VH-VL binders against BTB/POZ domain-containing protein At4g08455. Designs and how they scored, part 26

Target 1, 243 residues: BTB/POZ domain-containing protein At4g08455, of Arabidopsis thaliana (Mouse-ear cress) (q6dbn1)
Amino acid sequence: MRCISCREEYLPRNAGTCKECYVEAGETEEELKREIDDLKAKVAFLRLSSSLDHGTSSTSRSFTDVVLIASEDNAGSPPIPAHKSVLVSRSPVFKAMLENEMEESLSGTIKISDVSYDALRTFVYYLYTAEACLDEQMACDLLVMSEKYQVKHLKSYCERFLVTKLSPDNSLMTYAFAHQHNAKHVLDAALSQIVENMDKLTKREEYMELVEKDPRLIVEIYEAYLSKQVNTAAGGTSTSKTS
Below, E stands for the ipSAE of ESMFold2; O stands for the ipSAE of OpenDDE; V2 stands for 0.75 times the mean of E and O plus 0.25 times the DockQ between their complexes.

## First folded at step 16 (VH-VL; framework fv_socazolimab)

Design Z5 (from X3 with heavy chain L101I; at its last fold request DockQ between E and O 0.81; V2 from the best seeds 0.80)
Fold by OpenDDE, fold request of step 21:
Structure Z5 (fold): chain C 243 residues (1-243), chain A 121 residues (1-121), chain B 109 residues (1-109)
Amino acid sequence: as target 1 above (243 residues)
Amino acid sequence: EVQLVESGAEVKKPGSSVKVSCKASGGTFSSYTISWVRQAPGQGLEWMGRIIPIFGTAKYAQKFQGRVTITADESTSTAYMELSSLRSEDTAVYYCARSPIFYYKHGFDYWGQGTTVTVSS
Amino acid sequence: QSALTQPASVSGSLGQSVTISCTGTSSDVGGHNYVSWYQQHPGKAPNLMIYDVSKRSGVSNRFSGSKSGNTASLTISGLQAEDEADYYCSSYTDSSKWVFGGGTKLTVL
């Protein structure tokens, strides 16, 4: 019989599609499901909380325009205009800042420390569009900012990006970075990469530096490594008994 | 804009020590390494060492081993280079330079303005 | 660690092409692709031009990098007056250190 999808001859025991096409279709389905979930998350992120529709006219007037300033010691960065309503809807931290009679709320100016103008601009842009052009450094900066201002969607976005940039070479440093900034997905991915490359990484100077400065992380790495080894050994014994 | 701002020029006597600072602005300090590179008058670039702020550890060129100390303060996003037992040959411009951790082997993307250290009797 | 070997000076006419070589060993330039190039004007800090042998760091397409064996090369095409500067190659090493070349002074005629 010919496969309905690839038109190649396949053994009649398989229902309508060859094994390869079936697997490919499954992978495609899973990918589409992920894409749909991501789109849903994006839409949810961009939705202005309907709570602004409740008729109390007085609270809506309070969400006027605001400017964000990158407070680098160099006072020379241009302010980035934004809407309080958008900030409040995207960040619980901004909500807390702007709903109370803090200086930021009264002045209409929010000073953001330890960020570049470009990072801040990108951050604000993301709050409006859920899109950002990232490189590795921007992703790190935005990850930290997203953690500080509790923008979960952005944090996840940055983590996903950074995971794609992991390599054996940068895995140790990335692991430490992820640990420091509570980037769980990056941490797990980095840890996995470290465990897979233990034979090479343990010979590197950076590994010895990590051993010296933070032995706790080394213990975690070895625990993960041992766990993987045990699981692999257990899985290998089960397949040999069924033949 | 990402900037590395170094401390001002220093004039030192032989046998003394100098400590140069490098303040990083506009980025996550823990997401990159800091290297120190010096350049004597009319000479080329010479790598001295690097620190990984997230590790708190430094590595040095063999030439400077035992005489240079590189440190970092994450709270202020500042790296330091201390060079002891100064000699006339240590007269140079000292640069700090950044290498992001994701591609820390690919070079230095940002540099400080340089600190001139003059060692004279 | 011994510095990478560069020619002390190169010269070219406006609009022409020049190539600067950087020769190392199997423990640095020849061992991996972690080679970078820097441009330095008088009294200024170095600027990253090329990284990973051939990747441009936001610079003109007139600058290109390549490597063969233990020798990396920077080619500057269509020379302009502003290209007159010192150029340094650098490489990561197997000992997890950095090494620079001796530098090349480019004169535009």
Scores: ipSAE 0.874, ipTM 0.952, lowest interface PAE 0.5, mean pLDDT 90
Fold by ESMFold2, look of step 16:
Structure Z5 (fold): chain C 243 residues (1-243), chain A 121 residues (1-121), chain B 109 residues (1-109)
Amino acid sequence: as target 1 above (243 residues)
Amino acid sequence: EVQLVESGAEVKKPGSSVKVSCKASGGTFSSYTISWVRQAPGQGLEWMGRIIPIFGTAKYAQKFQGRVTITADESTSTAYMELSSLRSEDTAVYYCARSPIFYYKHGFDYWGQGTTVTVSS
Amino acid sequence: QSALTQPASVSGSLGQSVTISCTGTSSDVGGHNYVSWYQQHPGKAPNLMIYDVSKRSGVSNRFSGSKSGNTASLTISGLQAEDEADYYCSSYTDSSKWVFGGGTKLTVL
């Protein structure tokens, strides 16, 4: 009998697929399920603007009803027009700010300090589209903004991008950055890089500087190292080979 | 948009100290390092030291060890370089420059405009 | 800190190519180190052109970097009058300190 998928012969006792193709198909199916779940989360994020249909019919006659301004010392930033309904749908912080009788709700102006115009523009664009063009610096800026404004989907997006940019070279500083900004996925990935390269990284001056910053971070690194050594020894005891 | 703005030019007497500031805007201060690089008239670039704001720690070139102090204030996104026991040979333009943490070993992507420090009697 | 060696000057005719070398050791250029290149016009701050072999965004495609052994090179093709400047190489050494080359004055003839 031949497998209907790979055309390789297999034992007649099995159904129309061989064991190898069955396992491979199961792995592909799990990968596709994850991709579908990711797309569902993106669609759900965008659907948070359904309040535009129910609660904003009179307000929707204007194209925008709020303005965001990046405050900078040496640059006059142009205002970024937006819809309150979009902001409140995407961010609990904007919801609290704009649905209450706060200065921003009454004035129609939101001033955001400590951000560049490009970062604010990209942040607002993400609130409308769930897309952003990132580089490492923009991802850091948006991650910090997403934490401040509680935009979980953007935070996850920035974290996934930053994880792809991790290397042993940047892992120590990235670990401290992720710890300070509560970026768990980046933190875990940076820890893995540090533990995997510990003999090399502990010789760098930056490692000693991290010790000076906060020895508790070093304890976390060593706990992760010990956990890896236990898991590796348990998982490898039957298959280990000595040189 | 991304900018490093340094404090104004200074004229100092020998034996005094100078403190130059570098205000960073348009980015997350904890996501990059700040270096100080000087250039005497007609001379090349000379690295003095750097600070890693996320660590709060600094490292200096051996030539300046003991008379340079580099600090950072995350709340104002400002780095400082203080050089003590000034000599006429310290007359130079002092630049701050940054390296983002994800590629901090790759070079300095933004530079301040430079601060001229003149040491004369 | 280690020293990086650059020629003191280099010249080329308009439209030609020039190459500026930056020679160090295995602990600052030849190892797993990145070499960056800066252009500096008189009275201006240095400007990053190349970080290792990658061109900085917004820099003309006429600028390229390469590295072989303990020597990094900056090549400028299609030489223009505005390319007249001082050029510096730099690296982050294995001792976690920056070092600069002595600089190269480029003259466009």
Scores: ipSAE 0.744, ipTM 0.866, lowest interface PAE 1.0, mean pLDDT 84
ESMFold2 (binder alone), look of step 16: mean pLDDT 89; pTM 0.922
OpenDDE, look of step 16: ipSAE 0.822; ipTM 0.925
ESMFold2, look of step 20: ipSAE 0.742; ipTM 0.871
ESMFold2 (binder alone), look of step 20: mean pLDDT 89; pTM 0.924
OpenDDE, look of step 20: ipSAE 0.825; ipTM 0.925
ESMFold2, fold request of step 21: ipSAE 0.694, 0.694, 0.729; ipTM 0.852, 0.855, 0.868
ESMFold2 (binder alone), fold request of step 21: mean pLDDT 88, 88, 90; pTM 0.917, 0.918, 0.927
OpenDDE, fold request of step 21: ipSAE 0.872, 0.873; ipTM 0.952, 0.951

## First folded at step 17 (VH-VL; framework fv_socazolimab)

Design A1 (from Z3 with heavy chain L101I; at its last fold request DockQ between E and O 0.65; V2 from the best seeds 0.79)
Fold by OpenDDE, fold request of step 21:
Structure A1 (fold): chain C 243 residues (1-243), chain A 121 residues (1-121), chain B 109 residues (1-109)
Amino acid sequence: as target 1 above (243 residues)
Amino acid sequence: EVQLVESGAEVKKPGSSVKVSCKASGGTFSSYTISWVRQAPGQGLEWMGRIIPIFGTARYAQKFQGRVTITADESTSTAYMELSSLRSEDTAVYYCARSPIFYYKHGFDYWGQGTTVTVSS
Amino acid sequence: QSALTQPASVSGSLGQSVTISCTGTSSDVGGHNYVSWYQQHPGKAPNLMIYDVSKRSGVSNRFSGSKSGNTASLTISGLQAEDEADYYCSSYTDSSKWVFGGGTKLTVL
C-alpha cells in the first residue's frame, strides 16, 4: 500500500500511513500543542487584570503614568515612560511598590538599579507586548530582572531562550548561573549537557575551578551522572530479554 | 550602555603593589568573566588573567603567576587586579575586559578605558 | 605562552584591500575557531571587530576574517582613512587562557 502522506510503499499492517509519517505527524502535533500553550500563556500575560473581580471597595485608584530610570550611575539615561496599571498587572513587586504609598508611587518615578538602559527598555517593552529580541546577554539580564520583579512569564521566556544557547563549553558556567538565579529549566538543561559530556568537561580547567569553589554542585553533577548510568544499564537489560 | 569603568592612574615605587578596580555597569555581573590585559608603552596587548565571578575563581598567565591577584565583588559589580613586587617593566596601561559566559571563548566585547600605572624610583 | 605572530606593519592605499595574518599553533589558532580580532586607535581601548574567526561584531562588511591551518587572517577591503590603527588577533588556548598577537600597525596611504 502507498502512504497517504508521503506516497511511498509501506507494509499493509499500518493503517493508511507509514511509520515515518505517523511519527512526523505526532511530532507536529506536539509542536502545535506547545505553540498553542505558549499563545495562551502570552494572552494570559497580556490581559489587564480587570480590577472588577475583587469586590473589596478599594477605590480604583486610577494609576497614573510612571517613569522608570536605569541605575543611578546612568544619570544621563532617558527615563522610560510606562503605565502604573500595566506594571501592577504584570509584576507583583511593582504592585506592592505602587499600591503602597511608597516614594515611587508618590513621585511617579521608579529607579531600577544594576540594569542598563537597553535592558530596562526591553524589559518595559516586554511588559506591553510579551516580545523581546534576545541575545545571550540580554536574556541573562532580563532573567535576573524577571526574578527580581517576579515576572514569571518573562523569566520562562528567557530560560527557554538560554536553553537553546547551551553548549558543552558554556554548560558549567551556565549551570552555576542558573543556580544563582533560580533558573530551574536552564539548570536542568545545563546539568543534562554536563552529564552527557562528562568525559570532556572533567578535564577542563573550568571544572577544576568549580570543584574548588563549590563542591556541592559537583556532587549534584555526579548524582545526576550516576542516575543516568543506572537507568541506561537497566534499560539495556530489558531489551535483551525480549529478543 | 554597558560600561566598564576603571580606577584612576597610579604612580608606584618599585617593590610596591598596585590595585586597580573595574566597575561594571548596566549588566548582570555573574553572567560574564572579567579579564585583565595590559599594554606597555608602544607595545602590544598582554593577557594577565581572568576571574569568573560566579565561581569566584581566577586563572593567571604563567608570567604573572604568584604576583597577580584578581578578585571580584558581586555586590558592587567590581573586579580588582592587584599586582605586587612592581618593576619598571610593569609600567603600562591596564585594561579590564568582559567576556559573556555563554560565549566566553569568543573574545572581549567590552573594555574599560584603561588605567595607567607608572612604576618609577 | 608565546604571542601569536603578526606582521609588524602593513600599508595600503585608499580603496584598496589589505590582509593581516595571525599565525599560532595547534593549541590555539589551529585547534579551534576561537579567534578574535581587535582594532585599537591611539590612546583608546581595543574594540572587538571579528570573533569566531569570521563573525563581525557590529562592524562594517569591509572587515572579514578567515582561517587556514594555524593561520588566521583579517582582510580589510575598501580601505578608509579611519582604518588606520593597530590590529590585534587573539585566541583562546587549550589551557583555558588567552593569547594575543604582537599587533599590526596599518597605515593608510
Scores: ipSAE 0.877, ipTM 0.954, lowest interface PAE 0.5, mean pLDDT 91
Fold by ESMFold2, look of step 17:
Structure A1 (fold): chain C 243 residues (1-243), chain A 121 residues (1-121), chain B 109 residues (1-109)
Amino acid sequence: as target 1 above (243 residues)
Amino acid sequence: EVQLVESGAEVKKPGSSVKVSCKASGGTFSSYTISWVRQAPGQGLEWMGRIIPIFGTARYAQKFQGRVTITADESTSTAYMELSSLRSEDTAVYYCARSPIFYYKHGFDYWGQGTTVTVSS
Amino acid sequence: QSALTQPASVSGSLGQSVTISCTGTSSDVGGHNYVSWYQQHPGKAPNLMIYDVSKRSGVSNRFSGSKSGNTASLTISGLQAEDEADYYCSSYTDSSKWVFGGGTKLTVL
């Protein structure tokens, strides 16, 4: 019998396509589904909130009405002009800050003192475009900012980038970093790297340093390791439960 | 605009201690490590130790074990190096330097300006 | 254990190439260790030029790194007067500690 797609012969199956072509089509469909979901999330992120009072702001939409400033001590750091409607639409934290007659809403100035100008500029650019050029350091900076300002779309973007940069070498420090900053996807990926490389990593000085930092993190690592070991022992049946 | 700014020059007597600060700006402090490297007049670079702020743990070169202490204060993004029982051969420029956690084995991408410590009687 | 070995000095004429070696052991250079290179001008802090065998962003294409066995090399082509400086290699060892080479003074003739 011959596969309809690749025309190679194969053993009889429940379809006219060979196993390899059938699997490839399923993988392509899943990739397209992910792309469609990502595009939908990007479109939703870029949309302005319908809950805003537009009656007053309709005449000034092209003009900025707030300024963000990185670092109080940086002479010559330029202010970053922005639109309150964009900030409020992307961040519940900016929404609360700007709608409740806080210092920032009255002055039109938001000071963000623990971030570089480059990180703040990239953060604001992302709020407008859903795009950012990342390296590992910028992704860490933006991840922390996205957690502080509750910009979930950016947090997910940074996490996906950082997951691609994980290796056994950086997994222990990345695990602790992700734990501290509530980066669940990075945390899970780092944990997987640690579990897969336990032989090598438990010999490193950095592993003992992680033990010193917080033994609860070690418990989480070993719980994940034991869960994998139980599944690996399925053929030999987990140790007897009988007394 | 990543920057490491060290404290000013020090003149110390033998047997005393010195504590040098290194304030980091323009990045996430928990996303890199801080090392201390010294350079005596006319000599090469010598690694003294490092701290991993996300762990809060420090490790030292064997030569300095017992008289160097490296700490960090995450709330101020500042690392400190304290060297005790100073001798004339400790006269050097002391640098802080950082390595990002994703590439911490790849070298020091930013350095402080250096702090001159002079030990004289 | 043992410092990384660099020649004390090297020299080259304007426009020529020069290579600086950095020799260690399988536990600091020859294994899966990363070797970095720093340029230091008088009175200034070291500046990272090469991390592993790759150039740091913004470093001239005239600088290149390589590694074979227990020896890493920094090659500077098209020598310019501004290249006159001290050069250090460094690695993160298998014992989770940094080591530096003794330094190489490059003289441009």
Scores: ipSAE 0.790, ipTM 0.889, lowest interface PAE 0.7, mean pLDDT 84
ESMFold2 (binder alone), look of step 17: mean pLDDT 89; pTM 0.921
OpenDDE, look of step 17: ipSAE 0.833; ipTM 0.931
ESMFold2, look of step 18: ipSAE 0.775; ipTM 0.880
ESMFold2 (binder alone), look of step 18: mean pLDDT 89; pTM 0.924
OpenDDE, look of step 18: ipSAE 0.839; ipTM 0.936
ESMFold2, fold request of step 21: ipSAE 0.787, 0.733, 0.773; ipTM 0.885, 0.872, 0.876
ESMFold2 (binder alone), fold request of step 21: mean pLDDT 89, 89, 90; pTM 0.921, 0.920, 0.924
OpenDDE, fold request of step 21: ipSAE 0.871, 0.875; ipTM 0.952, 0.953

Design A2 (from A1 with heavy chain S99N; at its last read DockQ between E and O 0.81; V2 from the best seeds 0.82)
Fold by OpenDDE, fold request of step 21:
Structure A2 (fold): chain C 243 residues (1-243), chain A 121 residues (1-121), chain B 109 residues (1-109)
Amino acid sequence: as target 1 above (243 residues)
Amino acid sequence: EVQLVESGAEVKKPGSSVKVSCKASGGTFSSYTISWVRQAPGQGLEWMGRIIPIFGTARYAQKFQGRVTITADESTSTAYMELSSLRSEDTAVYYCARNPIFYYKHGFDYWGQGTTVTVSS
Amino acid sequence: QSALTQPASVSGSLGQSVTISCTGTSSDVGGHNYVSWYQQHPGKAPNLMIYDVSKRSGVSNRFSGSKSGNTASLTISGLQAEDEADYYCSSYTDSSKWVFGGGTKLTVL
């Protein structure tokens, strides 16, 4: 029979498509599903919460424009203009800041500490577009900002990016970083990398440093490692009984 | 822009100690390692040691072991280098330099402006 | 750990090419690809030029890096007056430390 997709001859045991094309189609379907889910999440993120449903008659203070300033010790970072309405819709923290007549609300200026101008600009841009050009450092900076301002969509975006940049070499430091900033996906991925490379990583100076300073993390690593070993051993015994 | 700003010049007597600071601005301090590198007048670069702020641990070049202490304060994004038992040979410009944790073996991407330490009688 | 070995000085004419060598051991330059190059002008902090043996850090394509065995090399093509500086190689080590070369003074003739 000829495969409907690739038109190559295949043995008739498979319905209409060869095994290879079937697998490829399945992979494509899964990829498309992921893309759709991501798009849905993006659309949801970009939807401005219609203030209409909360019946509290408080005067629709037309959220006026606001500027964000990267508070670097050095006077002179240009202000980044934004809309209060956008900030409030994307961040519960900004909502709290701007609704409670804090100094930021009154002045129309929000000072953001410990962030570069570029990171802040990228952050604000993301709030409008759900897009960002990331490198490893930008992703770290935005991850921390997203945590601070509770922008969940951005945090997830940064975590996904950082996971793709994980390696055995950076896994130990990344693991600690993920713990500090509550980056669960990065943490899990880093832990997986560590567990898979325990033979190599336990011999490194960085591992010894981690042992010295935070033995709790080491315990977590070994628990994960043992769990994996037990599961592997259990899977191997089931195949031997059928012969 | 990411900047490493070091403390001002120091003049010290032999046998005393000096503590130099390096404040990192722009970026997540816990996502970096900080190294200290010195350069004597007319000489080359010499790596002294590094700290991993996220671990709170430091490692030192053998030459400086026992005399140098590197620390970091995450709350202020500041790294410190203290050198004790100063000698005339310790007269140098001291640099702090950064390595991001995701590629901490690749090189020093940002440097401080340097702190001149003069040890004289 | 012993410093990496560089020539003390190199010179080249405008528009020519020069190569600076950096020789280490199997525990540093020869052990992995974590070799970087820095340019330093008088009174200034070093600037990262090359990392991972051959990757440029936002610098001109006139700068290139390579490695063979325990020796890394920085090549500067089409020499310009502004290239006159000190150049340092550096390597991560198997002991999780850094080592620098002795530095090379480049003179542009």
Scores: ipSAE 0.876, ipTM 0.954, lowest interface PAE 0.5, mean pLDDT 90
Fold by ESMFold2, look of step 17:
Structure A2 (fold): chain C 243 residues (1-243), chain A 121 residues (1-121), chain B 109 residues (1-109)
Amino acid sequence: as target 1 above (243 residues)
Amino acid sequence: EVQLVESGAEVKKPGSSVKVSCKASGGTFSSYTISWVRQAPGQGLEWMGRIIPIFGTARYAQKFQGRVTITADESTSTAYMELSSLRSEDTAVYYCARNPIFYYKHGFDYWGQGTTVTVSS
Amino acid sequence: QSALTQPASVSGSLGQSVTISCTGTSSDVGGHNYVSWYQQHPGKAPNLMIYDVSKRSGVSNRFSGSKSGNTASLTISGLQAEDEADYYCSSYTDSSKWVFGGGTKLTVL
């Protein structure tokens, strides 16, 4: 029998892949895992000292020149020490704040309201490492912060996570959330979920509540639904007609 | 550090109204819903209604329709429940509780500590 | 008066297992409805223990949920003194409203 992968004849025969090709696939996967581990180790080695690895301990301040605070004063939460160079490299908002002789540049303190200490700590950790431990709530919190501070890399990371958590059940509220927070990828994914489940979702109380909130959002849903129907019914050729 | 802080205990006369507040912290207010649940002395939990802050809309249990109003102020991350035409049977602990939008049907993950409302002469 | 039926009380000795039932209808338990479970100690707010049949993060593996037909069950194994509390089931109904069971007092002997 001839192997479907390498096309070589083999004995004893099996269902279409020789033993050698099976072993090579397993070894390739193992090699990729090792390379990923090596890359992670190199990233960890090259990483600057991070306050997130040790919290806000003063013993973890390795030439930091700014602190971030999740409260109105310093009594509420531990300060998070950071480097201005890292903040400005990752965020145009921090760049404008810190390079243009603003109060934060002179005081060395950035106060961030409307955020938990854990969310702020995770946000800063991401600016250093491009990593964050997400659950749905943290992803929403970081998405909002990433929009506020224009950290596109983090925003995309949060959006990819939230897209994996979409379902028909949560699609209406997620659509409104994504619309309000300018989360384009989450918005498009939620819209697709709504369009694919219109018959079920239009009968839910939450749909009526969305109508009450903003009928213009409903118009957008129906326009997407109609666009899909036109493409499906005409196989794309109908969209080539001038109208 | 997710926290729901309710307003303090109240003593009310029959026929009056009460308004209980629920201040939320440690999360994005637009990413969850707020429900109100009450518990009369020695009795079980009773759902009164909820608000979806991202919509700004509220819905109520039939028993309370017409007597309860639930509102939210996104700028302060605070929900309110107002119960009118109070009776002695409304003497209870009133809880606010939240439900994340991604787990909308899965129950209430955080609760306030409750507000005791006593209705008596 | 409750929409979901729970036994008024259950009891068990230290180290044993106990099961609390929550019976409703196809519109609140039996369909595609999720049933959640809450533990409430005297004078305290309820605490969510079970998302449907899944355990909440940080809750002991001794707590488990299951559902069969119109009945959901909470099982507490390896019973400890701290488990003595009131337990409530809840669901989001097909009418887009929440309902609670009447509650079950667990006594640890």
Scores: ipSAE 0.773, ipTM 0.878, lowest interface PAE 0.8, mean pLDDT 83
ESMFold2 (binder alone), look of step 17: mean pLDDT 89; pTM 0.927
OpenDDE, look of step 17: ipSAE 0.856; ipTM 0.944
ESMFold2, look of step 20: ipSAE 0.767; ipTM 0.872
ESMFold2 (binder alone), look of step 20: mean pLDDT 89; pTM 0.928
OpenDDE, look of step 20: ipSAE 0.858; ipTM 0.945
ESMFold2, fold request of step 21: ipSAE 0.769, 0.758, 0.719; ipTM 0.874, 0.866, 0.859
ESMFold2 (binder alone), fold request of step 21: mean pLDDT 89, 88, 88; pTM 0.922, 0.913, 0.921
OpenDDE, fold request of step 21: ipSAE 0.874, 0.876; ipTM 0.954, 0.954
ESMFold2, last read: ipSAE 0.758, 0.756, 0.772; ipTM 0.868, 0.857, 0.876
ESMFold2 (binder alone), last read: mean pLDDT 89, 88, 88; pTM 0.925, 0.922, 0.919
OpenDDE, last read: ipSAE 0.875, 0.875, 0.875; ipTM 0.954, 0.954, 0.954

